# VHH binders against TBC1 domain family member whacked (wkd), part 30

Target 1, 363 residues: TBC1 domain family member whacked (wkd), of Drosophila melanogaster (Fruit fly) (q9vgl8)
Amino acid sequence: MATAPRSLDTISLCSTVSSCPDRNGFYGGFQRTDKPKEPLSKAQIIAREKKWLYMIDNWSIYMSKNYKKIRDRCRKGIPKSVRPKAWFYLSGAYLLKKKNPNVYNELLEKPGNPTTIEEIKKDKHRQFPFHEMFLDEQKVGQIELFNVLKAYSIYNPKVGFCQAQAPIAAFLLMHLPAEDAFWVFVSVCDVYLQDYFIPGLEVIQNDAGILEGLLKKTCPPVYRHLQKHKVEPLLYMTDWFLCAMTRTLPWETLLRVWDCFLAEGIRVIFKVALVIIGASLSRHKVRKTCTGLCETLAVLRSPEEHIVEEEFIINNMMRLNLRVEDFQIEHTRQKARRAKQKAQQEAESSGSGNGHRRNMPTL
Below, E stands for the ipSAE of ESMFold2; O stands for the ipSAE of OpenDDE; V2 stands for 0.75 times the mean of E and O plus 0.25 times the DockQ between their complexes.

## First folded at step 16 (VHH; framework vhh_7nfr_2)

Design r5 (from q1 with K98R; at its last look DockQ between E and O 0.62; V2 from the best seeds 0.75)
Fold by OpenDDE, look of step 16:
Order: structure tokens, then sequence, then C-alpha cells
Structure r5 (fold): chain B 363 residues (1-363), chain A 120 residues (1-120)
């Protein structure tokens, strides 16, 4: 009696689309939340806002002399009211915009690559379909998303368009005016996620090795499990890294992660990934149920709610105690590994060329 | 209905080469990552390779990197796996799988598989 393969329940996107959006603009989907946020006191919020505004007004000084304060404040979470401005400054987008007056508008007037334009059009409707800004093609969000993606594709023709960029751009448009979102997007794609979106996706492949190395250090039992079942990082990290977690994390967690990400860089994404992986597979009982590739990936792709909760992620991220040097060591290690592999491939390809000049007999 | 049909499997000697094909239908082929996954006798499924919808990006498992080449023809809706320098350890049923949107490794559809046997 061959047990019928359990129909992988189509994640019933029948998430009950509410008639009303949540506080963040979601009518449905996994990022919709009806949970009240534990309110910081009004006084605390105001105090934080004032601090951020003061920092922004003195941004150059703070970035040069007091970066630690900026970082620490980002780790505590940026107040909603100042988050757009904070992101604009944290990303360096304010300098980009200042250096490139009217460039965004000029880019909007350019036709772009027809193939890229078509790709963007096909993909834009897939971005946050349950959010009020992106519900349909007539919504301002989809229009601006198209514009930002088009503009970027023209701005950086080496990248053009990668599908993984779309959720990032959409996410930014939820917080920032289109032009500001564009410059933050430029910063994210060209600086924070430098070369991630180049055809071939080589950087993420390198980073997969880094992630694996870090996992080996931070959570050896989980590392061994993944090795045993031949679960390579690319199979679970690609969505996390290429989209900067925009499609993976609950909304409040995502916001906090981005506060840190913009302050501290891609290392935050690594740390978040390590927390998710470690926590999801930390329990021996869970690992025992993950008897193979698919089961393991299912666990990693559907982490328990508490694992992706805001405080859980932030607190455990801070506890990982990974230093910048740890990343550098792994980076160097991966680079050396790749060089060795390339050399081996070249040696094998050069060795195979000498054999089969079998003399076709001259008939 | 989404359909994936593998072909090209067979018996090959160690060091030999084989080309697998997967014919896809029932969806916009160019919009999806496609993957090859294999299963050796008595072993679990092993990811082999993936290719982006546009064909510009390819990923390979460590075990096959440098030996296998994944390719696709979006006009023909066909996925390919070129396997060179085959080893006994490459003996498996090879499955074509569709990846969900932007979720590499989230396989939502599978072919029936094609048997590859590497034996002297």
Amino acid sequence: as target 1 above (363 residues)
Amino acid sequence: QVQLQESGGGLVQPGGSLRLSCAASGFTFSEYWMSWVRQAPGEGREWVSSIRGSGGSTFYAKSVKGRFTIARDNVKNTLYLLMDSLKSDDTAVYYCARDSYLRLGDFDYWGQGTQVTVSS
C-alpha cells in the first residue's frame, strides 16, 4: 500500500484577505499582523525621535566620530516616524541624490532595454500582492516600482534587472518617496549587496561558502546535519540574501533587521540567517524528523513563529558574537578554495586534450 | 497542468558523458528556476544543479561542480544536464524539478525521473 505522497499543502494563499488593511497596509499574507506592538511610552518614542533627528542634522559628525551610537540606536530600532529619513541617511542615499540632481527624472524619460522592461512588467505584480500599494497595476506602488526598477536598470546596465531586486524596491517604496527609494535602492544594490545581482550570481555562491563556514563555528550540530543530508546553503539562503529578507521575515522583524542592515551591512543578513538556521534545527528532535533534503529545507523555509519574532532575532543576532574578523577569515578561506577548484578544473581540461587525436585514417 | 518529462538516461562507463533532457509544459518555463535532483539507490535526494529562468545563472552542487553543466532552451521549454566525467557515484535516478518563484530548493513539481547508471 504505497502511501500516497502527502500533497504538499499549497500554502493556501487563502490567507483570509481582510477587507481592511493592517497597520502596515497588508490585507493578507504572512506579513500581515494584528498583534498589537508593545508600545514604547510616548515619552520614549519622542525621546528617540529627537535623538535621531539630532543625529541626522549632524550626520557627518556622528558617522565619523560616533558611529557606535548610530549602530546602537539602530539595534534598538528606529522609530517609525523617522525611519524613512534615517534609512535615507544610513544608506548614503542622501549623498547620492545630492551628487546626482535630476538623474532619477532623466532616467524615467529614457526608454530602457525592451527586454528588461518586459521582465520588470512581468514581475512587478508578484511583489507584495496583499499590500495596499501593490494590489493592482493601477496602484501608485506598482507604477513607482516599475519606474524605480526601470531607472535602476538604466542606471546600472551591468546588472540590468534581477527578479530578486523587485521585493527590495517595493519594500523601500513602502517607506520612501520614489526618488529617495531609488537612491536607497541604488545604495543597497551597488554597495550593500555589491555584485549580488550580476549575471551568474557568483557573489552569493561565494557567500554560501561563508555562511556554511560560519554555521560550522556557531552551530556544529546543525552544520553536521546539513552536511549529512547534502543540504547546501544556496538551497535556502538565496531567497534570504538576494531579497535581503524582505520575503522571509515578519514585517516588524524585517524593519528591525533593515535598521541594522543599513547600519552594519550584509553581516546582519548573515547573522539573521545563522539565527534562523540554528534555531530551526537546534533541537535534536527536529533534526531526527528531517530525514532528507526536502524535509530539512521545509523546516528552514518555514521557521516557527517564535524564531522569526523581532526580539528573538535581534537578541540572538547580537549573541552570535561574530566579529568582523570571522567574516574575513571565512571570506579568505572561500577564496582560496575557489582558486584551488579552478586550478584543478584547468588541469583536468588540459590533460584531456592530448588523448584522442586518434588519427582518422586517410581514406 | 504542469508537466516535466525527463529523458536521456542510460548506461554509461566511468569517465563517459551523458546528456539529460527535461521537457516542460503547462507553465511559463522562462520564469522559473529549474533544477536537477538525483536519488541514488538507498540514499536520499540530492540536489545537483539549478538554472535561473533567464538562463544566465547556474548553481551546482559541490559533488558535480566542474563536471556537470546545466542549460536550458526557453524556446523549446527544455532543461538540459550535460554530465561529463561520470563516476560510479553519479548512478541515480535524475529528476527534473521546478523551483518556486525566487525560492531555490523549493521544488513544487517533479518529473518521473530518468535512470543514469555508471558502471564499468
Scores: ipSAE 0.891, ipTM 0.961, lowest interface PAE 0.5, mean pLDDT 91
Fold by ESMFold2, look of step 16:
Structure r5 (fold): chain B 363 residues (1-363), chain A 120 residues (1-120)
Amino acid sequence: as target 1 above (363 residues)
Amino acid sequence: QVQLQESGGGLVQPGGSLRLSCAASGFTFSEYWMSWVRQAPGEGREWVSSIRGSGGSTFYAKSVKGRFTIARDNVKNTLYLLMDSLKSDDTAVYYCARDSYLRLGDFDYWGQGTQVTVSS
């Protein structure tokens, strides 16, 4: 499985291929881990599994009357054996599937938009190429990935297919049977990342502004460094958010972040991003060596391993001094800024360009 | 081999307009997001604009938003930048760059650049 040439790619940074997979199914790439996890005791694992299974058996009660306990247990980490079922419930996919018992199979029987189908076929081979499920097009993982993405494109034609959705769908298929993965995928794309994949991609641009405002609050020296070198947030955060970190984090950290993400929503992605940005550039020694755009972006895209380790990410995102109100304030500020920008653009195009005409070829 | 070749630079008066082109070859152009990046004399590189592979989404740096328009022709494998209301601050070498898969701002291939000079 080839990696992208010339510039840094997270897969290219760790391109060693082994003859046997790790415990998570990886033959290579940066998400493979050779280092053993320091485990909880067997008794602790069993106790947590029992708590999760009881909570799942009483899900509607916990969701309506004790959501704080669900959230707190997600923050501790969901035991591996229970995680797929927990994600299915956390996302609300269990309700979607119950309410739509024939829909996935009906969607699979439809032909789909031929152009969209060709786009999906081109993209499916790029997902987790070092993972045993996705090694080549004959593997069941790539077949199921095509099916899930095709079904979604028909299910939500307003979106159709966005390339950034493929890593998310592939990630879910590593944990869940295809129909269950489909409904979690629908929930993630249409609720958690609402409107992210509509072809204009306007929501990610607004969220880039929110992230910038939150960074100014949480780590002013890093904010000033990025402003000085004209490093706009879209340049480093776009794939982090559109792919929900699936292409960004080491495997165990990714699982823990998703445990929190499915419980608490997009704010988790913001917090993880703030931790990565802050920790990567907090040291003055590092900022002194980042004298340009590309050097600064390289640091943010290839953070030191300790910064993206499981407990560092989880502990530091919990320590961020950010409340729900802070996100609401920034959302309001960004709406005001965009309204002002639209007013200025309308004034400039109609008032300043009188008698002038632009001619640009487009598709 | 991936090749990116810019053209259309030149000398223009403040307030004027200019159109840059970038001919792409050696890869499936429509699969990749593309960017313009500029470098003024003695300064670091500055991101200008990016466009999604399909052409359906465009992104602009704060300094050029509303003045510049990025476009692509996936039949001719050509990227464009229409620059209006040019200012002296826009004087730079303009580079065409390919973004790596899904990573806006992770430029894996660059053109040779074309000079834009905004002066009287």
Scores: ipSAE 0.709, ipTM 0.897, lowest interface PAE 1.4, mean pLDDT 87
ESMFold2 (binder alone), look of step 16: mean pLDDT 87; pTM 0.888

## First folded at step 17 (VHH; framework vhh_7nfr_2)

Design m1 (from r2 with Y109S; at its last look DockQ between E and O 0.61; V2 from the best seeds 0.80)
Fold by OpenDDE, look of step 17:
Parts: sequence; structure tokens; C-alpha cells
Structure m1 (fold): chain B 363 residues (1-363), chain A 120 residues (1-120)
Amino acid sequence: as target 1 above (363 residues)
Amino acid sequence: QVQLQESGGGLVQPGGSLRLSCAASGFTFSEYWMSWVRQAPGEGREWVSSIYGSGGSTFYAKSVKGRFTIARDNVKNTLYLLMDSLKSDDTAVYYCAKDSYLRLGDFDSWGQGTQVTVSS
């Protein structure tokens, strides 16, 4: 009697869609939360709001003379009421908008690249489908998402459109008016994630080497495990980095991470990644159950809830004894490694003198 | 239903070349990352290469970088792997894998695999 192989129950993540959105606008999905946020006292919230408003009113002075205070306040979390304005200033988007009056509206009137437009249309419905702004094509969120992505594709034709940009744009539209969201998006894509979205995705490939090097330094046991099972960083970091964690983190954690990200740059994304990787695979018992590539990737993609909790991420991110110099050292190491690899490939190609023209099929 | 069918495997000498193909059906092929993963006898699965939906971005494992070329034909719904300068260590069953949306390395579907043997 051959025991029929138990059908792998497709865990239909029947994300129970609620009839009512949560406090953040989610009807379902993993970013929905019904957990009460331990509220800061109203007095504390008001005090923080006043501090932020004062900083924003004096932004140039604070950025030049007291950046540490801005950074530290971002690490504590930006109050919900001032977060849109704070992000607009932190990103430098306020300067971009000021320097480029009416440019957004001009971009909206342009037709754009037909192929890019089609790609955007195909992808826009996939962004936060359980959020009230993006439930259907008639919702303002999807309309504005199309507009922002189209406008950007015209604004920066070198990048055009990458699918990974869509969740970032949608995330910004949840917090900002469309034009302000556009300029923050421009800053994120062109400055914070500079060249990440260029066809070929070379920057993230380079950063994969950096992440691996930093992991070797910060968590040697986890590094050895990943090496043993040939789990390369590109297999787990691509979604995290290209989407700036917008699809990976619980909502409250994501907000705090973005508060830090806009203040401190891409290094925050590296640190968050290192915390997730380190914590997920830190336990010897877990590593023993990860007997290969797929099991290891499954653990990294589904971190335990406590690992991605807001305070856990922020506290452990701050405990990472990574200096700016550590990133620079690793960047230099990776650059040297790539140069050596390129030289080896050129030497091998020159030694095979037989002129078989690789008719690369023009795809 | 997602279907992936590999072909093109065989016996080849060291230094030789081989071209693998994977015919895909049951999903919008151009919207997903596609990957090659291999498994040598007695070893675990090893990622080989991945290609983005539009075909403009390609990733390679350190072990095959510079020797292998991944490509896709979105009109034909076909994934390719050109393997040059093959080594004995490249002997494995090669699997075509579909990645989940925007999640490279989240392999949600697999082919049956095709055997590649590199031997003198």
C-alpha cells in the first residue's frame, strides 16, 4: 500500500480580508496590524511634534550645525503627523521641488515611452493590493502611482522604469501628496539608491559583495553557514534593497527604518539586512535544520516576528559596531576583486585566439 | 498550472559548450525572474543564474560567472543557459525555476531537470 505523498498543503495565505481597514489603511496582508501600539503619552507626542516643526522651520541650520540631533530624533521615530513633512525635508525633496517649479505637471502632460507606460500599467495593481488607496484601478492611489512612475520614467530616461520602484512610489503616496511624493521618489532613486535601477542592476551586484563582507565581520557563524550552502546575497537581498524594505518589513518597523534611511542613507538598509540575517540564522539549531539552499532562503524570507519587530530592528541596528570606514574598506575590497576578475576574463578571452564571433542572438 | 520543461542536457567533454533550454507555460513569463539551479550527485542545490523579466538584468553565481550566459525569449516563453568552458564540477542535474514576483531566490516552481555530464 504505497502511502500517497501528502499533498504539500498550499498554505493558501488566505490573508483574511477584513471589512474594515486597520489604523494604517490595510484590509489584509502581512502589513495589517491590529496590535495596539504602546502609545506615547499625548504629551510626549505633542512635544516631539513641536520639536520636529521647529527643526523643519530651521532646517538649514539644523542640517549644517546639528545633524546629530536630526539623526537621533529619526532613530527615535518621527511622529505620524509630521512624518510627511519630515521626509520631504530629510530627502531634500523640498529643494528639488523649489528648483523645479511646475516640472511635475509638465511631465504629466508628456506621453512617455509607450513600452514603459505599458509596463507600469501591468505592474501598478500589484502594489499594496490590500491598502485602501490601491484596492482597485479607480482608486486615487493607483492613478497617482501611474502618474508618479510615468513622470519619473520621463524625468530620468536612463533608468526609465524598474518594477522594484513601484512599491517605493506607492509607499510614498500613502504619506505624501503626489507631487511631493514624486520629488521624494526622485531623491530616493537618484541619490539614496543611485544607479540601483539602471538596466543590468550592477550596483546591487556590487553591494552583494559588500553585504557578504560585512556579514563575515559581524556574524562569522552565519557567514560560514551561507558559504557552506552556497547561498549568495543576491538571492535574498535583491527584494530587500531594490524595494528599500517596503515589501519585507511590518508596517511600523518599515516606518522607523525609513525615518533612519532618509536621515542616514543606504547604510541603514545594509544594517537592517545584517540584523535580519544574523538574528534569523544565529541559533545553531536553526542552522542545523537549514540543510541547503532552499531551507536557508526560506528562513531568511520568513523571519520570526520578533526579529522584524520595530524595537528589535532599531536596537540591534544601533548595536552593529559598523563604522562608515567599514563600508569603505569593504567597498574598496570588492572593487579590487572585480578588477581582478575582469582582468582574468580578459586574459582568458585573449588566450583563446580562435575568432569564433559569438553571434550573440540580438535579443 | 505552471509548467517548466528543461532540455539540452547531455554528455560533453571538459572545455566544451552546451546550451540548455526551458520551455515555460501557465504564467506571464515576462513578468518573473527566472533561474537556473543545479544539483550535483550527493550535493545540495546550487544556484547558477537568474534573469529579470525584461531580460536586461542577469545574475550569476560566483562559480559560473564568465563561463555561463543566461538568456530569455519572452515571445517563445523560453529560458536559455549557454554553458561555455565546462568543467567536471559542472556535472549536475540542471533545473529551471520560476521565482515569485520581485523575489529573486523565492523559487515557487521547478522543472524536472536535465542531466549535464562533463567527462573525458
Scores: ipSAE 0.921, ipTM 0.973, lowest interface PAE 0.5, mean pLDDT 91
Fold by ESMFold2, look of step 17:
Structure m1 (fold): chain B 363 residues (1-363), chain A 120 residues (1-120)
Amino acid sequence: as target 1 above (363 residues)
Amino acid sequence: QVQLQESGGGLVQPGGSLRLSCAASGFTFSEYWMSWVRQAPGEGREWVSSIYGSGGSTFYAKSVKGRFTIARDNVKNTLYLLMDSLKSDDTAVYYCAKDSYLRLGDFDSWGQGTQVTVSS
């Protein structure tokens, strides 16, 4: 019989739990769907699978000589049967595992930081509580989630454990065996989301500024509305970025976004965020109802179903017309702003601490 | 079950300082973003500051950055807001808020608020 999954919060419960999982393994929650997937023909699916397997067999050649083909095929969607292997190669985890053949098992044998271990134990039950892999404490998914998170905390002690990493690790375990999932997880946390999880969370604050600047460029009326009502980007984007959309998107859209994310990097998360913000608030009628903080955040956290459908997200992300240079411009502006703020803080600390020297004349 | 109780508000002159406190119970305090949100008379709520984890991860609204300091004591389950260089437009009821799991800006629990008034 079905086991009721644990909720993410004691008071908050997901919708009714079904006795049977959907095609993706969900017994309930917002990521469950009973809507059928409208497939390509069998011939089209087989042709795409063959192309992907050929690319994987020739990976270094495609990366060096024809990366655009890899990217374009990711944007079309990776066939379900090859997606785990494609993600393993796209992330570079194949090379990480090859270079480190015993490291995951060695990390599992280490005791870990006792405080970190207790944090992981308390948090792991909260991930995808309606998914068949994570329904209760005895499921293999819960055991492997603990193992991956513990191993990472030892592998990268400057991060240790950040709660936002747990949904990413759990998501990867739905697709990959534990050691493979671990190396994809290392790549995502240390390369794709570099320094996101270091205590202080300074990098996400800079990326919030970048997102704000990109919004000003892509959706000026929406940018002006949010500025006017003091709805700052950290309030809606922080979990989107720290969790790499794993807690935000419907399942099929999430898979398509990750197909692109592992190929193109963090710019994909920026673009998906811009599509959601723009489409949710582009209509003036909607902005008129968003005259306050909570009303605006509610719209952004519960976008209309059509906005988060996979083809809408992918197509509008591609039509957004942001170039790599646009991201570099905003990164440079944020770097300059940070340097100015740091210099001002240092000057104010030096100049404000001695009232007796103020207004003293000098020759 | 979640309880949030603010204190430390009062009347202060422009340029003055105050420390707000929020006693928290009924949840595992250290696992959540905690936020301060304020509401001036006749206005909507405005986010002020948020803090995550052990207290090293702090976010500030543009209007208070450099003047306010958020802190938490995970042993005493208490949230703080240290307010310096107060201005008249800082006058508001200040609410302690708990964010839902991992979702900064999804305020699922609120205190009753404490009044801060900045006037001469």
Scores: ipSAE 0.799, ipTM 0.921, lowest interface PAE 0.9, mean pLDDT 87
ESMFold2 (binder alone), look of step 17: mean pLDDT 82; pTM 0.837

Design m2 (from r2 with D99E S100G; at its last look DockQ between E and O 0.66; V2 from the best seeds 0.81)
Fold by OpenDDE, look of step 17:
Structure m2 (fold): chain B 363 residues (1-363), chain A 120 residues (1-120)
Amino acid sequence: as target 1 above (363 residues)
Amino acid sequence: QVQLQESGGGLVQPGGSLRLSCAASGFTFSEYWMSWVRQAPGEGREWVSSIYGSGGSTFYAKSVKGRFTIARDNVKNTLYLLMDSLKSDDTAVYYCAKEGYLRLGDFDYWGQGTQVTVSS
């Protein structure tokens, strides 16, 4: 009797729902935490808050002359009380809102594409179902999630809507008012994750090659293992990258990663992915037990708790000896590889000169 | 209950073409990634291709890119794999797999598979 692998969706549903939310608003799920956060002293928190407020009041000067301080403070973690404002400034959303003062409200009045609207409606209930803002359709979170996603789909018709955007929008709505969340979301989708959500998902396919190349450099034994078992990056990175880790990381880790992500860009997501992959498969004993595709993917999908812990991720991310140049080199390498593949395909298609019109079934 | 049933396998010569089908039931087909995975004799499972729920996005393994085409009919709840320019190395049992929500590579359910043999 082959025990049917319990769908991860059913495992997530069997999490004991508490009658009381945690400090972050979760009644259950893997992002609920009852672990006390090692408290920074109240004095330390206040000092950090004051520093952030001062930076925000002088944002243009700090961004131009003291970006290193901003970055370093993001890496240390943004205090909860100032995180919404900090994200609003880090993302450039404050400029977008300032340039477009009524645009969000105008977008709310537009009907949008009927097909896209239906897709959004189908997916909105799946986003953080154990969080107090999203428990049911009557909750303000689901209403605002619909509004933000609809507004964006109209704002950027080239993208429209991708399911992977929904957890990002929901995550932002937990921290920001709807309009501010919308503009941060616009920045994330159009700048940080530029063209990631275009139909065809070409950018993530390209970035899969980059991730593989960087893994070859940073963790050769793990790279060889993945190559041996033909585990391609798209099989484990797609939800990590498209959802900006919002569905992958514990809550405190996610917050710290996003502090860095908004400051430093998509490279943070690459580094976090490399840390997870490297740490999960670093032990020879673990690789020996991963005898194939499914076993390897299972390890990557369920990293040990210590691997995804806040300090582990941040510390190891910072220890990755990856420069901006390393990303550029790998990007160039992947571009050249794709160009060569395309040229080969065109040569093969031109050589088969016999005109069998591939009746592509019009789907 | 989720059911996946593959069909269309058979014997084909090198350079030939074959079309596989997978009939799906027991879930909202259009909401999930669907994948093809193959297993050659004596080898492990190898991912072949995946397609997004709306059908607008497709991924291919390096080994089959440019030769295989994945498609879906959400009205018929059917997944397809068109295999062109077949090679001996493509000989395998081909499985249809349902993915998790937004989780490519999270194979929740598998079909029984269909045999594809490429031989002269």
Scores: ipSAE 0.918, ipTM 0.972, lowest interface PAE 0.5, mean pLDDT 91
Fold by ESMFold2, look of step 17:
Structure m2 (fold): chain B 363 residues (1-363), chain A 120 residues (1-120)
Amino acid sequence: as target 1 above (363 residues)
Amino acid sequence: QVQLQESGGGLVQPGGSLRLSCAASGFTFSEYWMSWVRQAPGEGREWVSSIYGSGGSTFYAKSVKGRFTIARDNVKNTLYLLMDSLKSDDTAVYYCAKEGYLRLGDFDYWGQGTQVTVSS
């Protein structure tokens, strides 16, 4: 069935192309918006900017002695004018850059793995194709994207390049100069999403199990629906987590989620996912229309607009009945499950002389 | 134009083995997740397995983990499913599916399917 029905992808949600960019630089695609925002008063904006600038000037003190203030201000939303510098500090990239002078430029001088370089060249043209920074090969954004991804592949050859990293790097370049974006990117890939991009993608599989366990706790009827239709979490969560929501959320919501993500870590991505899954499938009437695998996935891939609005996402993730201990319990449970799985596989394979052998394809 | 053609289905006894193939064309094969999905008579579709990149990243549904092996040959643009320890519950039409860019669960394009029947 070459013509089987398919879900709208995230690009199709807002596919018209305009002659001028929106306030965020988009000519089209689902992340473009023509909706006005109700602005804060000038006095409110100035007050928030002043608080952030003071906090940045005293960063080490706030991080060590008043982290809750940083977190709470991130949850409120970082003012647009300050956000790039705030992200640079929140991620710890300011320390990475300070400790590694000239390293980015030195990495750029190296040739890199030829196969990896070709993969990057093919993939970089796909990132935010309707955004003014990435329109074509001659744009500085495309050059900087290639450079950041190449430098990272040399910096961490254990990973090299994973396609899911490209939208993260491109997203950061929309906010930060290339070297600063590189160090935030290193922090995100190596600390926030630690080991996600190692070939094999084993870590995301553990996190899928954690998400499933947390969903059972936060929204049992939705959990049961997904189990009934054999909708396993890897099918809907893999890109959400590997791309850190950069391909999933409307722009304003994405910025707010990243304000929280850089302050609080991967648990924010888990919470956003739980809000989307729960809200999308919480109504009986919606579950009744989801008669199978594809119908259920379509709902999760095209959440109603109100579910992905910034205040809905931020407020509901804070209202989840989850403590830090709940994440640790699930992490421990998944670790034990994999240890049991390995022990069972070893017991089955150790049986007798001549042993058991899998038939591997001869190619 | 994306084309997916499954082959290798057939009749097999319980406990037996079978290898499915899917020839792919019309897209840059190595850049996409590829999936196997099956549909038993009178039942809904069920995800079976997915594979990314050069074959180092494989995902399996709980119902087939340990019995099935997904593989790909990026030179021949061919997706494989090696099925061992087959059960009557594995009887289904098996579809090869191309996923969307960076996403699983989109199932953008499907083949026509190949019938696998497990019976005594």
Scores: ipSAE 0.793, ipTM 0.924, lowest interface PAE 0.9, mean pLDDT 87
ESMFold2 (binder alone), look of step 17: mean pLDDT 82; pTM 0.833

Design m3 (from r2 with G53S S54G G56S; at its last look DockQ between E and O 0.62; V2 from the best seeds 0.79)
Fold by OpenDDE, look of step 17:
Structure m3 (fold): chain B 363 residues (1-363), chain A 120 residues (1-120)
Amino acid sequence: as target 1 above (363 residues)
Amino acid sequence: QVQLQESGGGLVQPGGSLRLSCAASGFTFSEYWMSWVRQAPGEGREWVSSIYSGGSSTFYAKSVKGRFTIARDNVKNTLYLLMDSLKSDDTAVYYCAKDSYLRLGDFDYWGQGTQVTVSS
């Protein structure tokens, strides 16, 4: 009896696939939830909806004069019924669409780069495989995911396609029509995560230094632990940041984080990361059991359920005593550090006078 | 079955260069991040370098940045590590590791390792 080779991509999340999707469309996986959402009263929901609709109708005025109200309402969570429209406005996608009439349809008619197209095709089936929209290739979700990613790759040829973009696009398609999802996606990739997806991934490497510096400030014991075991930020933050937490957080937490992310920018992702790292490794007992690289990474990859719970993340994110200035200071520090390193490398390369042109094998 | 086989280790003098190779099989090599991790005698595992599936993006540990170069050949299913300006502290067993999909640092498979010794 030839044991069929377990396809490696089966993350044996033996999560029991249900015959029925949950309220969010998931048949299984870690983002499926059967927990009743603590019921805001119908009256409270309606009141929040009305407030959001009114803000959207007066969006220019609220953004210019009352941004604090927008931010605070995002932090409280956007009602499900208005979340698509709210995200469309928060991201600035409504302006992009207005300025670029029919551009999405034009992009759909273009063939795109053949190599990029093949890469997209290879990755589209991996996105939220337990969600009703993405169960198979015939589902509208996978079709629209291909279209959005292809359209973007043509729209921004400097980026083309990065695998980490696929879960973001899929996540948006769960909430928005394809064209609206495309423009929100453009805003996320080109503004919120500016240059994150450029070949070389230099921005995230820089941001790794920022995250480490902020961690040193906010959680010194955890910072020392990570330094002791040589656990660099790139080893745990890459999927968090490049995917904007879409593959990391429980669904309700993810939605709340994105409400804040679209309102406040990438700093929200930093704060969420700091909360997860800090809380996961805050206990001395846990750090003592993490005797090396792999054990430490395992703890960071599998945070306790309460750490990634919606209210825990939001409350602790808000309690982080991090100002905009703190990010700027750390950014400047990291820039100076990189400049010094580059200068040292150039000095070392110039001192080794023998010009052996390293034939970099053109792969 | 996933297999990773390292080669190219050996004895080298300080300041010397060495090239490691890792032959990969049993999975779609071109779809995954690949990493090098090392372990010195009596020490824990230390991440060395990682390379994106398409090969266009490379990450390096602070300890090896500027000295080591990671590369991949997706046609040959082979990962490489070029190590220049080697130091005594680079003495370790070097392991090839497969990362899980889109999860750098989530090492799901390891090779047997190859010994690198830097000694005068």
Scores: ipSAE 0.919, ipTM 0.972, lowest interface PAE 0.5, mean pLDDT 91
Fold by ESMFold2, look of step 17:
Structure m3 (fold): chain B 363 residues (1-363), chain A 120 residues (1-120)
Amino acid sequence: as target 1 above (363 residues)
Amino acid sequence: QVQLQESGGGLVQPGGSLRLSCAASGFTFSEYWMSWVRQAPGEGREWVSSIYSGGSSTFYAKSVKGRFTIARDNVKNTLYLLMDSLKSDDTAVYYCAKDSYLRLGDFDYWGQGTQVTVSS
């Protein structure tokens, strides 16, 4: 066994810091980019902004009677100047905030669970440490991050706090004022990623099974390779899904994926995952070099740059031959599998008479 | 220096049980996901089980689900694997692994391993 794993090399490669931030606020890290983006003309930008502002001013009509227009405009990418407001509306947070006046401020006045507060304090300093908003503990970004996570933990005590929520909250605070970010965060955690963060993390385990079944359909040779080397999806997809790709994608791709995610829901995360897995391992030449578990995981966790470029991801996720019915079929299969496993465990427990307890010091 | 030391392996009959332990030091144990990975003779490495940093959530490979139980003691900085209903296919060296922050399957550091042999 090697004693010097990849993490030491990753830390060394990520230590560089620029003296000034990039266009997205990063001083360093893998999400910083020095690549220029070919700008749309001023006229094109203004035209797109006008269309978005009009749609936002008439949101209820578009959402109820022309959702396809909303979806299609999200797939084209939301102009930077409008994106925060568009996300606020797409998520339904505007309704949540309207229906819950003063609730965020009331939650901030409550003390919170001391154990949860300590967990949040540990995790908040780990988020986007090279981004201008989160450079140190005294910056408003880290203060707002603590407040949003604390407020949520009180708002939904069934969840409390899960480590994977911290990067999501931090990501939203880069785009929205704290109270607005809080309500988008509530929507993401409670609707888009429904039940993902309940202790036990059972939903991500079911979704790993769904992803595996969808991979078998969309790219059988890659599926067979992963089965051969016993690479189960939880090993590569757990942070992809729990963190909603916020720790996974280059910045510009992440923004485009979220434009789609807030319009179309969790199936966008599934589709992005399938594109990454398929493109990373579809070439037989690459699979030949993946001689085991660790070699295969390394390819999936460090995809080639072109695979995670925004246009590649967006175009290929739209080309996937997957319908809503395909997701439902896999959901039904996983539900049946869980029911069968529960029935087998129940039968074994009842057949054992006096239950056998393992001597464990803690859980 | 991160150190992971496994113990508790040995020879056991099919159907038997073993408890593996992994003593951890050199990092804040309670902040990281932890995993067990095994390597059978002549085979590649196989993920066995993982546990969330706080211990509230556990994950198992299909081959061991229902038979193995992972646990952690964040006070003693110790990871455990309770193995029941052992089969000959479970014969392997079992490694304790530290995952990187939030990245299940990104095994930063490994222990030396402990041999489990299921006689047949």
Scores: ipSAE 0.769, ipTM 0.913, lowest interface PAE 1.1, mean pLDDT 87
ESMFold2 (binder alone), look of step 17: mean pLDDT 82; pTM 0.830

